# Ledger of designs, part 15: VH-VL binders against Cytochrome b561 and DOMON domain-containing protein At2g04850

Target 1, 131 residues: Cytochrome b561 and DOMON domain-containing protein At2g04850, of Arabidopsis thaliana (Mouse-ear cress) (q9sj74r43to173)
Amino acid sequence: QQASIAWTYHPHNATLDLCFFGTFISPSGWVGWGINPDSPAQMTGSRVLIAFPDPNSGQLILLPYVLDSSVKLQKGPLLSRPLDLVRLSSSSASLYGGKMATIRNGASVQIYASVKLSSNNTKIHHVWNRG

## First folded at step 4 (VH-VL)

Design c4 (framework fv_diridavumab)
Fold by ESMFold2-Fast, scan of step 4:
Structure c4 (fold): chain C 131 residues (1-131), chain A 122 residues (1-122), chain B 111 residues (1-111)
Amino acid sequence: as target 1 above (131 residues)
Amino acid sequence: EVQLVESGAEVKKPGSSVKVSCKASGGSFSTYAISWVRQAPGQGPEWMGGIIPIWGTAKYAPKFQGRVTITADDFAGTVYMELSSLRSEDTAMYYCARDTGYSSDYYYMDVWGKGTTVTVSS
Amino acid sequence: QSVLTQPPSVSAAPGQKVTISCSGSSSNIGNYYVSWYQQLPGTAPKLLIYENNKRPSGIPDRFSGSKSGTSATLGITGLQTGDEANYYCGTWDSSLTAGVVFGGGTKLTVL
């Protein structure tokens, strides 16, 4: 799978720091990643981040969405809502175990996000897709 | 407008360690990479390493691997650089700097601290 | 050793144009974006150019950048006495140093 995720949990703040690594299928495609911070067992309310290149400038755009019960994680009719402290990085280099390596095949994207979790501390379930 | 505020000048003896801090004012570090760059008297800048605070992962230049440790205190908005086993060659100005581009986490620095002078006397 | 080569100095008169070169290889400039920094005496470096040819807000269009193959160039037109400074190119190197690298610097003197 040309996707991976890693995270760091901060118990005193109930905050999960996430970094998603993904790859585009095509130069005009998109990559999406999501999580439901309140109810991981439900799709409704999932926060998703969709990354895609602007056709005019080639710069990466990151858009946050909230899924309703009629939509799976994929490009489509999604509702947009703000997310806290999100950074999108597109790079021909990656960090692995303290070492930087270059990526020469296909476009790669790193999506960073901080998610405030429910005080119930439910297990996190994430999803991703691309098109 | 974000400013990076570095800690004060240090005078150290050979073999000791120094820890320099870099605090964001008017913003935070959570969405940016922060690099540490030093400059010895009369020489050009030399990248030591950097950290992505939201990720907690630090990357070090091979020359400094094993001697440098870069950490972030995300709550305080402060990044630290600790250099151990100091030598006279470590006498330099130490800068922290921020990367804000989408194309790279460590390729360019747009906001710089004013620098911290570290003098290692022998 | 520096993996990016710059001329140690350049000079020109007020109002003239100057160019500063930065030469590298395929492991750095040939495959990665180039940035340029201005350092006035006693100050921290200041970003002049990023992503080969883009200017940050507040940098006048007298400053320009370009990249061709494994070399980059900083151009400064309409030179002013306030442009006297050291100029450094920077990029990523994937070979020996595996990180950010800077050129050795060019001292610009406005005569």
Scores: ipSAE 0.005, ipTM 0.521, lowest interface PAE 13.5, mean pLDDT 71

Design c5 (framework fv_diridavumab)
Fold by ESMFold2-Fast, scan of step 4:
Structure c5 (fold): chain C 131 residues (1-131), chain A 123 residues (1-123), chain B 111 residues (1-111)
Amino acid sequence: as target 1 above (131 residues)
Amino acid sequence: EVQLVESGAEVKKPGSSVKVSCKASGGTFSGYAISWVRQAPGQGPEWMGGISPIFGTAKYAPKFQGRVTITADDFAGTVYMELSSLRSEDTAMYYCAREPTYYYGSETYFDYWGKGTTVTVSS
Amino acid sequence: QSVLTQPPSVSAAPGQKVTISCSGSSSNIGKNYVSWYQQLPGTAPKLLIYDNYERPSGIPDRFSGSKSGTSATLGITGLQTGDEANYYCGTWDSSLSIYVVFGGGTKLTVL
């Protein structure tokens, strides 16, 4: 499977726990998962977590980024600025943290995220990509 | 529906190991991370480590690295904590505690706690 | 290790208000969310407050939390004899390879 998502919503604290499953396109590639609070279903403008292996150590790295309309996504590392999680905390959704683990079944990756929503009735819209 | 059931009290000699279990009553731990927190007599809680059972990844406090191992069964119904090379200073109440997220981070908190397992290390 | 500093004891009469402080640093309380736990004698800790000021279902609004800079405060109004317990703050620490740190505890005596 190329991509899938598992989630648990906790109405008592309006928190959505996510586990995104994705597959690297190459050993030196990246996988990204994110949310766009301003325009659901748009990749540009998303606040994303990018997972990629450190070429020197092979250790997986997870970094937050903002996808800007002035930058087109291309295969390889994204050159967007790091996501400021403090700024996102003032919106209807924020990322308190993210973790990544490689599934021991080929070039798969799992990205964990916990998102606090402003309302229990708010649906979260997510996007993903890889390169 | 949520209860964490811990194994019974243990009395151990210095240098031995102890393995404590934590079982989910009425479900599994697959949607949660589980921590082990100990409390020595008259002292505050001390975090030892935790695991996300569905992914098998454990994290340990530096003080316990090399002595503690946290594992989960294949169906995430039970989480274990094994502490080796026991010392008298390891005499404490050992709690398992549930984190309502898949991982630990800046938002970490424990919504449900087991009743605790007493471990006494005496010579 | 008591990385977070709490007063060892506080006391007040039934119906009164108390506050319990929790002092940390920029690597823990200054960056991260604070939780508070109540521990009655002979029992496991119970969650009172999470994410600085949120109450779990079943916790009365007499309990409140706040955070400013590197310090957090637990407030209890309308004190009842059943509130007599130890109270602990907790948070994540970014500077150490440990993920969760707790305060040393505050014993609340209801006179």
Scores: ipSAE 0.000, ipTM 0.522, lowest interface PAE 13.3, mean pLDDT 71

Design c6 (framework fv_diridavumab)
Fold by ESMFold2-Fast, scan of step 4:
Structure c6 (fold): chain C 131 residues (1-131), chain A 122 residues (1-122), chain B 111 residues (1-111)
Amino acid sequence: as target 1 above (131 residues)
Amino acid sequence: EVQLVESGAEVKKPGSSVKVSCKASGGTFSSHAISWVRQAPGQGPEWMGGIIPFFGTPKYAPKFQGRVTITADDFAGTVYMELSSLRSEDTAMYYCARGKDYDSSGYLFDIWGKGTTVTVSS
Amino acid sequence: QSVLTQPPSVSAAPGQKVTISCSGSSSNIGNNYVSWYQQLPGTAPKLLIYDNNKRPSGIPDRFSGSKSGTSATLGITGLQTGDEANYYCGTWDNSLSAYYVFGGGTKLTVL
């Protein structure tokens, strides 16, 4: 796969820091990583961080999305939404916002994010994709 | 319950810079977005920018890009806002405010500091 | 330089209903959740409504919100003298670089 993840666990606050490395399929494409509370390996329903060149400004940006059937990445104005808490139960995991490091000419991106875990939630359905 | 404690009032000269702090009390804001919102006398609020302390990456409103710097000391539970090249129109009350939910990027602000008065006078 | 337009003032008698409008565009209200804030004199703003129509714990049900197209409305029923304040709408604007915008504010006078 053209993607990898590195994790660092911080037990004092039950937080997993991650660095997701992905490659774009084109210079104008997108790379996303996130978690889905409802379905394993499915992007629809996921809370994701998506890195892409903003069609309005041309800047490479990282934005949080809740991927449902109404959310689309298109040329033109992009919908931005708050990243909601992902809950599988009352002891759910949460995905926090992220930051980004990019290799523009190399068509690669590193996405830094944090996931808060509870001791009662041992399964996080994480997904990634690109377009 | 978490409350936000802001630093004391400041009086500054035109052309100088000011740095205001916001500290979490009764909890932490590591995983919450903390925004800075200012309000000039008799005017409405203006969002300046925000940060999630754990990540340390700030976001700025276009009007303030290049003049504002928002930083976090996550270990100390403190967020800072520094505004440079001060002008008389920067005289305002400066609030820090917490975004609701762990990763709110400012759709709503559920907890507010009491505000720090910054006066720019010549 | 207000991106969201509110009437500058509104007034009503105690017990009446008042509505405050907030008008924007597709880049802000049209595609994002709207929040409403109450600011009493000398105080920080207080969240009244979020996600277009939801109330935080402790906010009475006489406060309500709605959104249609590129406009949002705050409704206050059973108006009380303690409601006299400035009211602001707020949302994200997706144009250029996403950033939060507030309305110009509406002064509610209860007489």
Scores: ipSAE 0.006, ipTM 0.521, lowest interface PAE 12.4, mean pLDDT 72

Design c7 (framework fv_iluzanebart)
Fold by ESMFold2-Fast, scan of step 4:
Structure c7 (fold): chain C 131 residues (1-131), chain A 121 residues (1-121), chain B 107 residues (1-107)
Amino acid sequence: as target 1 above (131 residues)
Amino acid sequence: EVQLVQSGAEVKKPGESLKISCKGSGYRFTSYWIGWVRQMPGKGLEWMGIIYPGDSDTRYSPSFQGQVTISADKSISTAYLQWSSLKASDTAMYFCARHMDSYGLDYFDYWGQGTLVTVSS
Amino acid sequence: EIVMTQSPATLSVSPGERATLSCRASQSVSSYLAWFQQKPGQAPRLLIYGASSRATGIPARFSGSGSGTEFTLTISSLQPEDFAVYYCQQYGDSPYTFGQGTKVDIK
């Protein structure tokens, strides 16, 4: 598979530990994973982790973002450009409880994160994409 | 390598027209926005507007709407800033800069060297 | 629209010492804030984007922090080549706006 996820929920502190596995379309592409803690069925408002190689060094960068529609400057299709519909967010970093890590292995990447849920609901809906 | 190269300095009189240029190279010109920023002598930076060369969509700062025209010719990877009638208050350094067509990555990462425009009688 | 205010207007720091520059937005810009360095006669150079991410090629002594309305740029060990004017810029809402700049003088 091109993507898979493993997770463990800790009800005492409403924390979800996860490991996302994804594959890049190209060597300079990106892979993202996220959830929308307030509205799981909507992409807007999703908190995402985007992994992408630094264009100059080739080292993998992992950053927390939030998908939002506050600025509509994008002209290309969402699926065709790196980091489309993502914005750097300090609140996303807070949501992950400060625990984020990434490991690259060839064309694949593993993203490890801890997510604090905004409700006591144990149901989750995740989204992933790549470009 | 990514470069934005601007046209040379201009000395003009009030009422004259002017068109300055910003040529991009080292990247796909039609996939990035090009912005224009004014810096008056001894002052800070002012954003004037941006253009997406792929479809010529332009957006202006309210302070510059109707004062200048921004355009682009994608066949030669060049963006333009134009005045129909210059004023002495247009005396400034004008920079072009690009940013990605992506939410959250729309910061100006590469800049041209600047074009000094002097308007005096 | 969103007004960016920088302080101090001028900062004098001895070589090797830390410099801290402040930038305040009149409305929240989340983390959509960039810092630029401009030397006399030169174009601005991107230092920091997303409030805290260093741009390619920028030395580790430059760091950014903050979110919402309060932001800081820190130069941990100021070098002679760091003599410049520093601008913050928000890109969280249109029109994009810049602060008035902080001039850093090396003593």
Scores: ipSAE 0.000, ipTM 0.539, lowest interface PAE 14.3, mean pLDDT 76

Design c8 (framework fv_iluzanebart)
Fold by ESMFold2-Fast, scan of step 4:
Structure c8 (fold): chain C 131 residues (1-131), chain A 123 residues (1-123), chain B 107 residues (1-107)
Amino acid sequence: as target 1 above (131 residues)
Amino acid sequence: EVQLVQSGAEVKKPGESLKISCKGSGYSFTNYWIGWVRQMPGKGLEWMGIIYPRDSDTRYSPSFQGQVTISADKSISTAYLQWSSLKASDTAMYFCARLPIYDSLTGEYFDYWGQGTLVTVSS
Amino acid sequence: EIVMTQSPATLSVSPGERATLSCRASQSIGSYLAWFQQKPGQAPRLLIYDASNRATGIPARFSGSGSGTEFTLTISSLQPEDFAVYYCQQSYNWPLTFGQGTKVDIK
C-alpha cells in the first residue's frame, strides 16, 4: 500500500473530484494514476495523470496522458525518460479539466484533479504505477 | 514534405516469393510506426501488421501471422512486406501508413499513406 | 478481436444535404476511433481521430461523435468531392480493425 486515493462524485454534472497520494521510487522518477471510463478491466484506454520532475528545474510537472498498448513513447521534452504510456490527447484534456494541482513533499506527491465521466457511469476504476 | 513511396505493381505466379517496399522521406523514420494494410478487389481495408523501425518491434494481426513477414531497414528509411510463397488469394492492393508518435498537437493516428502496391497472383 | 460494424452499407444523399454514418464496436473502445475517406483508385485519407478531433486540413463540415460502442460521422452540407467510401477503425486493442465501409453516393 504505497498509494491512496480519495474521491467525491457529483451526480449533477457527472464529475469526480479526486485526490491521489503516491510515492516516487527515485528523485528523478515518475508517478502515474488514472481511470478507464469505458472498461474497468482494461489498462489500455485509461486516462492517466503522470507526475515527474522537470530535469532542468526540478519542479514537479503534471500532465494528462492516454494509455494505449499500440504506441510507444520515446524520451522527449515532456518526459524525463521513455515510457510505455501514451501522451496527451484532446479527449484527455476534457477529462482532467477543472482543478488540477500537485503538492510535493520529498518522495511523496498529492495529485488533485476533476474528471468528467462521459457516460454518467457511477462505477469507479483506477490504475496506479511508478518508475 | 512527408512522403511514403511504395514499390511498383507486381504480377506473380502461385508459389513465387515477393518483397514489396515502402520508403519514408521528409521526417525522422525511426520515430514513427509503419503499418501495412490489405485491400482485396472490391473489399474493405484490413490491418496486417505494424513495425516500429527504431527497434524492429513488430506486431501482426492474428490472421496474417505466419503468412507474411514485416521488416524495416532504418539506414535507408524503408519498410518491407514479404511472402515466401504467394497464393491467388494474396491478389490485392497493399498500402503502408505511418503513425505520428511524437506529434503532441495532432495526437495518435495514421496520418500519411503510401500510394499502394497492386499485387496480382495468377497462373 | 474487436469487430466494427458500419451502417448503412450505402447512403444516397443530394449535394447540400446532411449525411450521417454509424459505426458500432463489439466492445467498448473508449474514444479510440478514427474515420477515413477513400475515393476510387486512391489511398485512404484520415478525417477524424480520437472519435471527434478533425485531422489537419479537414473541412469543418466533417464532425465525429460518440464513445464506448456507438460512433457517428456527420457531413453537413455535402459537397461533390465528398462522395466516397468511409471507414471507421478502432485503435483500442491489437489487432487494429476497420468497419466494412459506408459508400456515400449521389441521390
Scores: ipSAE 0.000, ipTM 0.500, lowest interface PAE 15.1, mean pLDDT 71

Design c9 (framework fv_iluzanebart)
Fold by ESMFold2-Fast, scan of step 4:
Structure c9 (fold): chain C 131 residues (1-131), chain A 121 residues (1-121), chain B 107 residues (1-107)
Amino acid sequence: as target 1 above (131 residues)
Amino acid sequence: EVQLVQSGAEVKKPGESLKISCKGSGYDFTTYWIGWVRQMPGKGLEWMGIIYPGDSYTRYSPSFQGQVTISADKSISTAYLQWSSLKASDTAMYFCARTFGGVIEYPFDIWGQGTLVTVSS
Amino acid sequence: EIVMTQSPATLSVSPGERATLSCRASQSVSRNLAWFQQKPGQAPRLLIYGASTRATGIPARFSGSGSGTEFTLTISSLQPEDFAVYYCQQYDNWPPTFGQGTKVDIK
């Protein structure tokens, strides 16, 4: 299994704890994971985390996004809205903590994230991609 | 209305400490990064660094690493830029601005009005 | 660090004329390029991002084009309020960097 997701929902504060695992196809590539609690067959509406190495430093950068019906797909990462109340960390880097790592072909990353949901819909559609 | 409001102008002597502020309102302060930009008198814009207010993670431009400290207090939606010891070359207008996603693929969309810092004997 | 170079340094135009401003990057920034307008004593105002997308509230006379290393800002019919300094900024690589600015003056 090249990609996996584990999650725990906390109804008391409407937060979703997520753990993503994935592998990069190239040292300059990206890996993305999406969760769509509203519609399982769509990328639109997904809460996504995109990971890629900074071209200058080789450090792993993690970008939290929400893809909606107004989002325009651009070359590179998608232009979209941020996740609500996100906290990000990973085994190789923490975007919000300053610890970074160099990515190589076949390198794995495990991302831990907590997101705030505006609704109590806990149905999860897992999507995964890399480039 | 989404806005960033900065503290007022400062007049200081070399060697003094200073902390200026940038307060966000009209949005969730922890969903955006706050960046700081310097503009020397009669010159262009220089990027200084960013902070993610949710956990106070900071990232500095190489030119400003060790020269200033960027911090934030998310409980009052305020980011700060501070100097331990000012020098005359710190005389400039300082802007704060917000960006989505830590400046990668996203521009600075909302700017503060600026804080003029004058350092002279 | 990516170096952004703007030309010309100063552009003199009459009201109603077209103004064309150039911005070049020392290496590819894809379409991660923004244009800002700054009037004396004011903060910069976002005009264009993603090389060609107008920010909210920006008049249609402003348009952006380009990708990679060469970018253009065009003002199709210059208005009196458009006399300002214009900056390009790349946000593709850390640190984000600004051009030195193009001053648009009344002829």
Scores: ipSAE 0.006, ipTM 0.522, lowest interface PAE 13.2, mean pLDDT 73

Design o1 (from d12 with heavy chain V104F Y107R; framework fv_diridavumab)
Fold by ESMFold2-Fast, scan of step 4:
Structure o1 (fold): chain C 131 residues (1-131), chain A 125 residues (1-125), chain B 111 residues (1-111)
Amino acid sequence: as target 1 above (131 residues)
Amino acid sequence: EVQLVESGAEVKKPGSSVKVSCKASGGTFSSYAISWVRQAPGQGPEWMGGIIPIFGTAKYAPKFQGRVTITADDFAGTVYMELSSLRSEDTAMYYCARHSEYTFTTRYYYGMDVWGKGTTVTVSS
Amino acid sequence: QSVLTQPPSVSAAPGQKVTISCSGSSSNIENNYVSWYQQLPGTAPKLLIYDNNKRPSGIPDRFSGSKSGTSATLGITGLQTGDEANYYCGTWDSSLSAWYVFGGGTKLTVL
């Protein structure tokens, strides 16, 4: 269905607050948001947050990735350069998975992230996808 | 190889609080969870709580709810465990331990694969 | 008492096989993945088994795990003197608010 991003830049400490919104197309699906600080509309090189429900509990699990064409949807290292993730949170995120997925098709998710910008970049390029 | 470096031994009076730190070293920025586990002399391990540092979301064992606080600073590297209203029964070794990285193939934070060396906390008057 | 029940001790001679049981309930063992930890004197626990039956890199195949219903077992074959340690099972408990629980421990003595 729909995905969006909102942000607030704090020039005093060069921190960017981000809020990601998205919806799942299936109870077992995933949704991803990303920004590429180096190139507009380029998926490769993006710093991406991928959200998906734990298959046993339905609790939301959120993973940061750096994408390239060979490592899409795999575990990738979270690279903090040139962006440094200061904080990442979601009310749905959980340390424990549990027994049964409860996220339904069309379920919404909201993720908050704070990033430290290594340069004064006030132009944000974002991408999103889901499956 | 990642290792977990814990802060030094502490000696505290009853009724005070203690804050122990755990710093990841030699690793990469990847999704992981950190648990705090204590072990009193001659006893088995007891889970106190845990956190996913990148989320800042903590979960606590019922016995410690309201007395323990687990936080992360710089999502990448340092986790803290603060235990308040200390009693002599809180004298123990306090470990931080990492759950292996969650992946799309595993989909869980499973067993604790990397452990700190432990921080001795002694509560005495 | 621990939420997960283990025998307090087990003993065998070098070269023999031992099994250590861990008994729980549907809120923990039956519906969650079980790990096993070895603790040698004076050291932090070491992960031996995760996801019921998987070994981390570096753990020899003489250590094995299994799970059936509300119980899990750790098997050790070809027992060596260096295996003398405390062994703990561990898993998540989902009954109230999810929390991690350890068994009471089993002291393995190599005679």
Scores: ipSAE 0.006, ipTM 0.553, lowest interface PAE 11.2, mean pLDDT 71

Design o10 (from d12 with heavy chain V104Y T106P, light chain N31Y; framework fv_diridavumab)
Fold by ESMFold2-Fast, scan of step 4:
Structure o10 (fold): chain C 131 residues (1-131), chain A 125 residues (1-125), chain B 111 residues (1-111)
Amino acid sequence: as target 1 above (131 residues)
Amino acid sequence: EVQLVESGAEVKKPGSSVKVSCKASGGTFSSYAISWVRQAPGQGPEWMGGIIPIFGTAKYAPKFQGRVTITADDFAGTVYMELSSLRSEDTAMYYCARHSEYTYTPYYYYGMDVWGKGTTVTVSS
Amino acid sequence: QSVLTQPPSVSAAPGQKVTISCSGSSSNIEYNYVSWYQQLPGTAPKLLIYDNNKRPSGIPDRFSGSKSGTSATLGITGLQTGDEANYYCGTWDSSLSAWYVFGGGTKLTVL
């Protein structure tokens, strides 16, 4: 559905700064953006940042995850295993958590993040979703 | 194999507070959800609350809202549970437990696969 | 009070099978994943089943779980004396103030 992304590349440290804009489906929903260093067509292996409102405080939270073979895709809540920082690093890319996330009009969010590129690979396979 | 190491037994007077710690040994738990579960003598387990340390925000059961505080020291790999305004019915075994999986949002956590041995808290005078 | 209802006790002979039910509502069992825990006297609870029907490593296939609508079931076949314990179901209640709930427990006696 509706999403956009803006980025700036810094060649001196091989870092890609980005801002992802997404829209929530519901007030208790989530919006996620990430990269898959291995395949553009698969969610398995993706390193993602997921934004959602904290049900206790109402503040927007950014959650870093690795979607691996333990991810369950079924009717109901989306499952994942806890973040493993070692899995954020690959031969082609690493994802650094967002500096900030801002909710607008209760329906949308901006996710700010940095991606470190390994060697001379400037291509990133990205994914996004919401629920 | 990760183990959860809880602090030692406590004997407290009514009206005081108790703070129990839970430390990961043989691994880390900053990105895992950690719950606090208590069990009074002869009764079943009761969920008090939980935290995912990397977020720094905790979730509490309605019964304990306002008198329980769960915090994490991410760098030390330790999670704490502080219960205030103690009364005799707070006498129980207090467990910390790790969740192997959790959902994205709202933050729900499932399957408590690793448990501490429990901390006995006795409220007496 | 328990939000999830279990029978207080169940009994059977060695080698037989038993089922333990856990009844809830749409906001807990139907919408969320169910876990089952075994507790032997003097020990912390031990995870037997997670995600409705999955077994952790080291749990024998004599233990099984299932879920239908607002009810979940733990099945134990080939009963052994070492299975005498309290059994608890657990899941989230997704009402306005979501929280984790345990069933009231079922004491299994192997006669």
Scores: ipSAE 0.005, ipTM 0.557, lowest interface PAE 12.2, mean pLDDT 74

Design o2 (from d12 with heavy chain F55Y V104W, light chain W99Y; framework fv_diridavumab)
Fold by ESMFold2-Fast, scan of step 4:
Structure o2 (fold): chain C 131 residues (1-131), chain A 125 residues (1-125), chain B 111 residues (1-111)
Amino acid sequence: as target 1 above (131 residues)
Amino acid sequence: EVQLVESGAEVKKPGSSVKVSCKASGGTFSSYAISWVRQAPGQGPEWMGGIIPIYGTAKYAPKFQGRVTITADDFAGTVYMELSSLRSEDTAMYYCARHSEYTWTTYYYYGMDVWGKGTTVTVSS
Amino acid sequence: QSVLTQPPSVSAAPGQKVTISCSGSSSNIENNYVSWYQQLPGTAPKLLIYDNNKRPSGIPDRFSGSKSGTSATLGITGLQTGDEANYYCGTWDSSLSAYYVFGGGTKLTVL
């Protein structure tokens, strides 16, 4: 299904406000979006936000991750599959300036984030996946 | 430091509509909620409604339901308030204000920590 | 009529202490966080207190807030002439459609 991204750059503080639009494969699935400021064409090393519904409440949980080169994505039958994740911590939220939010409309999801661009890289490449 | 800037003063005829904008500058509003608050001459502030721009869902005070519409351009840093069926009693200063905190579950906004300087709307014949 | 009731005015001398009350109900003050705002003539309101008793950065400690049951109180100690202003409480009313309400306001005069 559809996946798109919108952004606004704020040069005064070098931040990029982002909105990722995606769709879940299943009600218990996940959607991930990220960028790799250091190696734009690669998924490994990307700073990613993964959204998935809390099984108990149905509310979206949004967690920041960094994809390490040791991470392998597994392929299942037709059920939602979690990404094999190397890293998660509350301090990782600082990679996004603490400005993250999600909204869910049925199978659709929107991920909002602010990203600080300090690497002096002029190429920005976004990546996304779902399971 | 973030600033909120409302659009310029308006003079409108009874029965018309007015649309006021609020822009965030010097920062972003992606993690904030924005409220519209009006104040008639000599009166206290009155909350009209608000929006969390990234969610797009607005809340309105009962007095203004049916007459007020609040919308946002999520990442342009602009929030709008349109008030229809204007009456002389709608003559007031209109402020936008930012809430530094909101809940992701109930979409409640907490204290309004940054305010615009306000814009005047005058309804006269 | 305001959903939140404040005295219309209070007065005290420089250096004294004053308290401003805000009375509501279970649907607002009792079950929601209360904020207090100061408004000087010709200016937008300024946040003094949020979450019942917390001060934003830059607000001096002579301003304090408290909440008990359906009532909230703003305290100001060491009154200065620059404190002359209107003061408003504010909170959510969680009844029906849920909306933010301000109190009717209190004019503080420093004599």
Scores: ipSAE 0.000, ipTM 0.517, lowest interface PAE 15.0, mean pLDDT 71

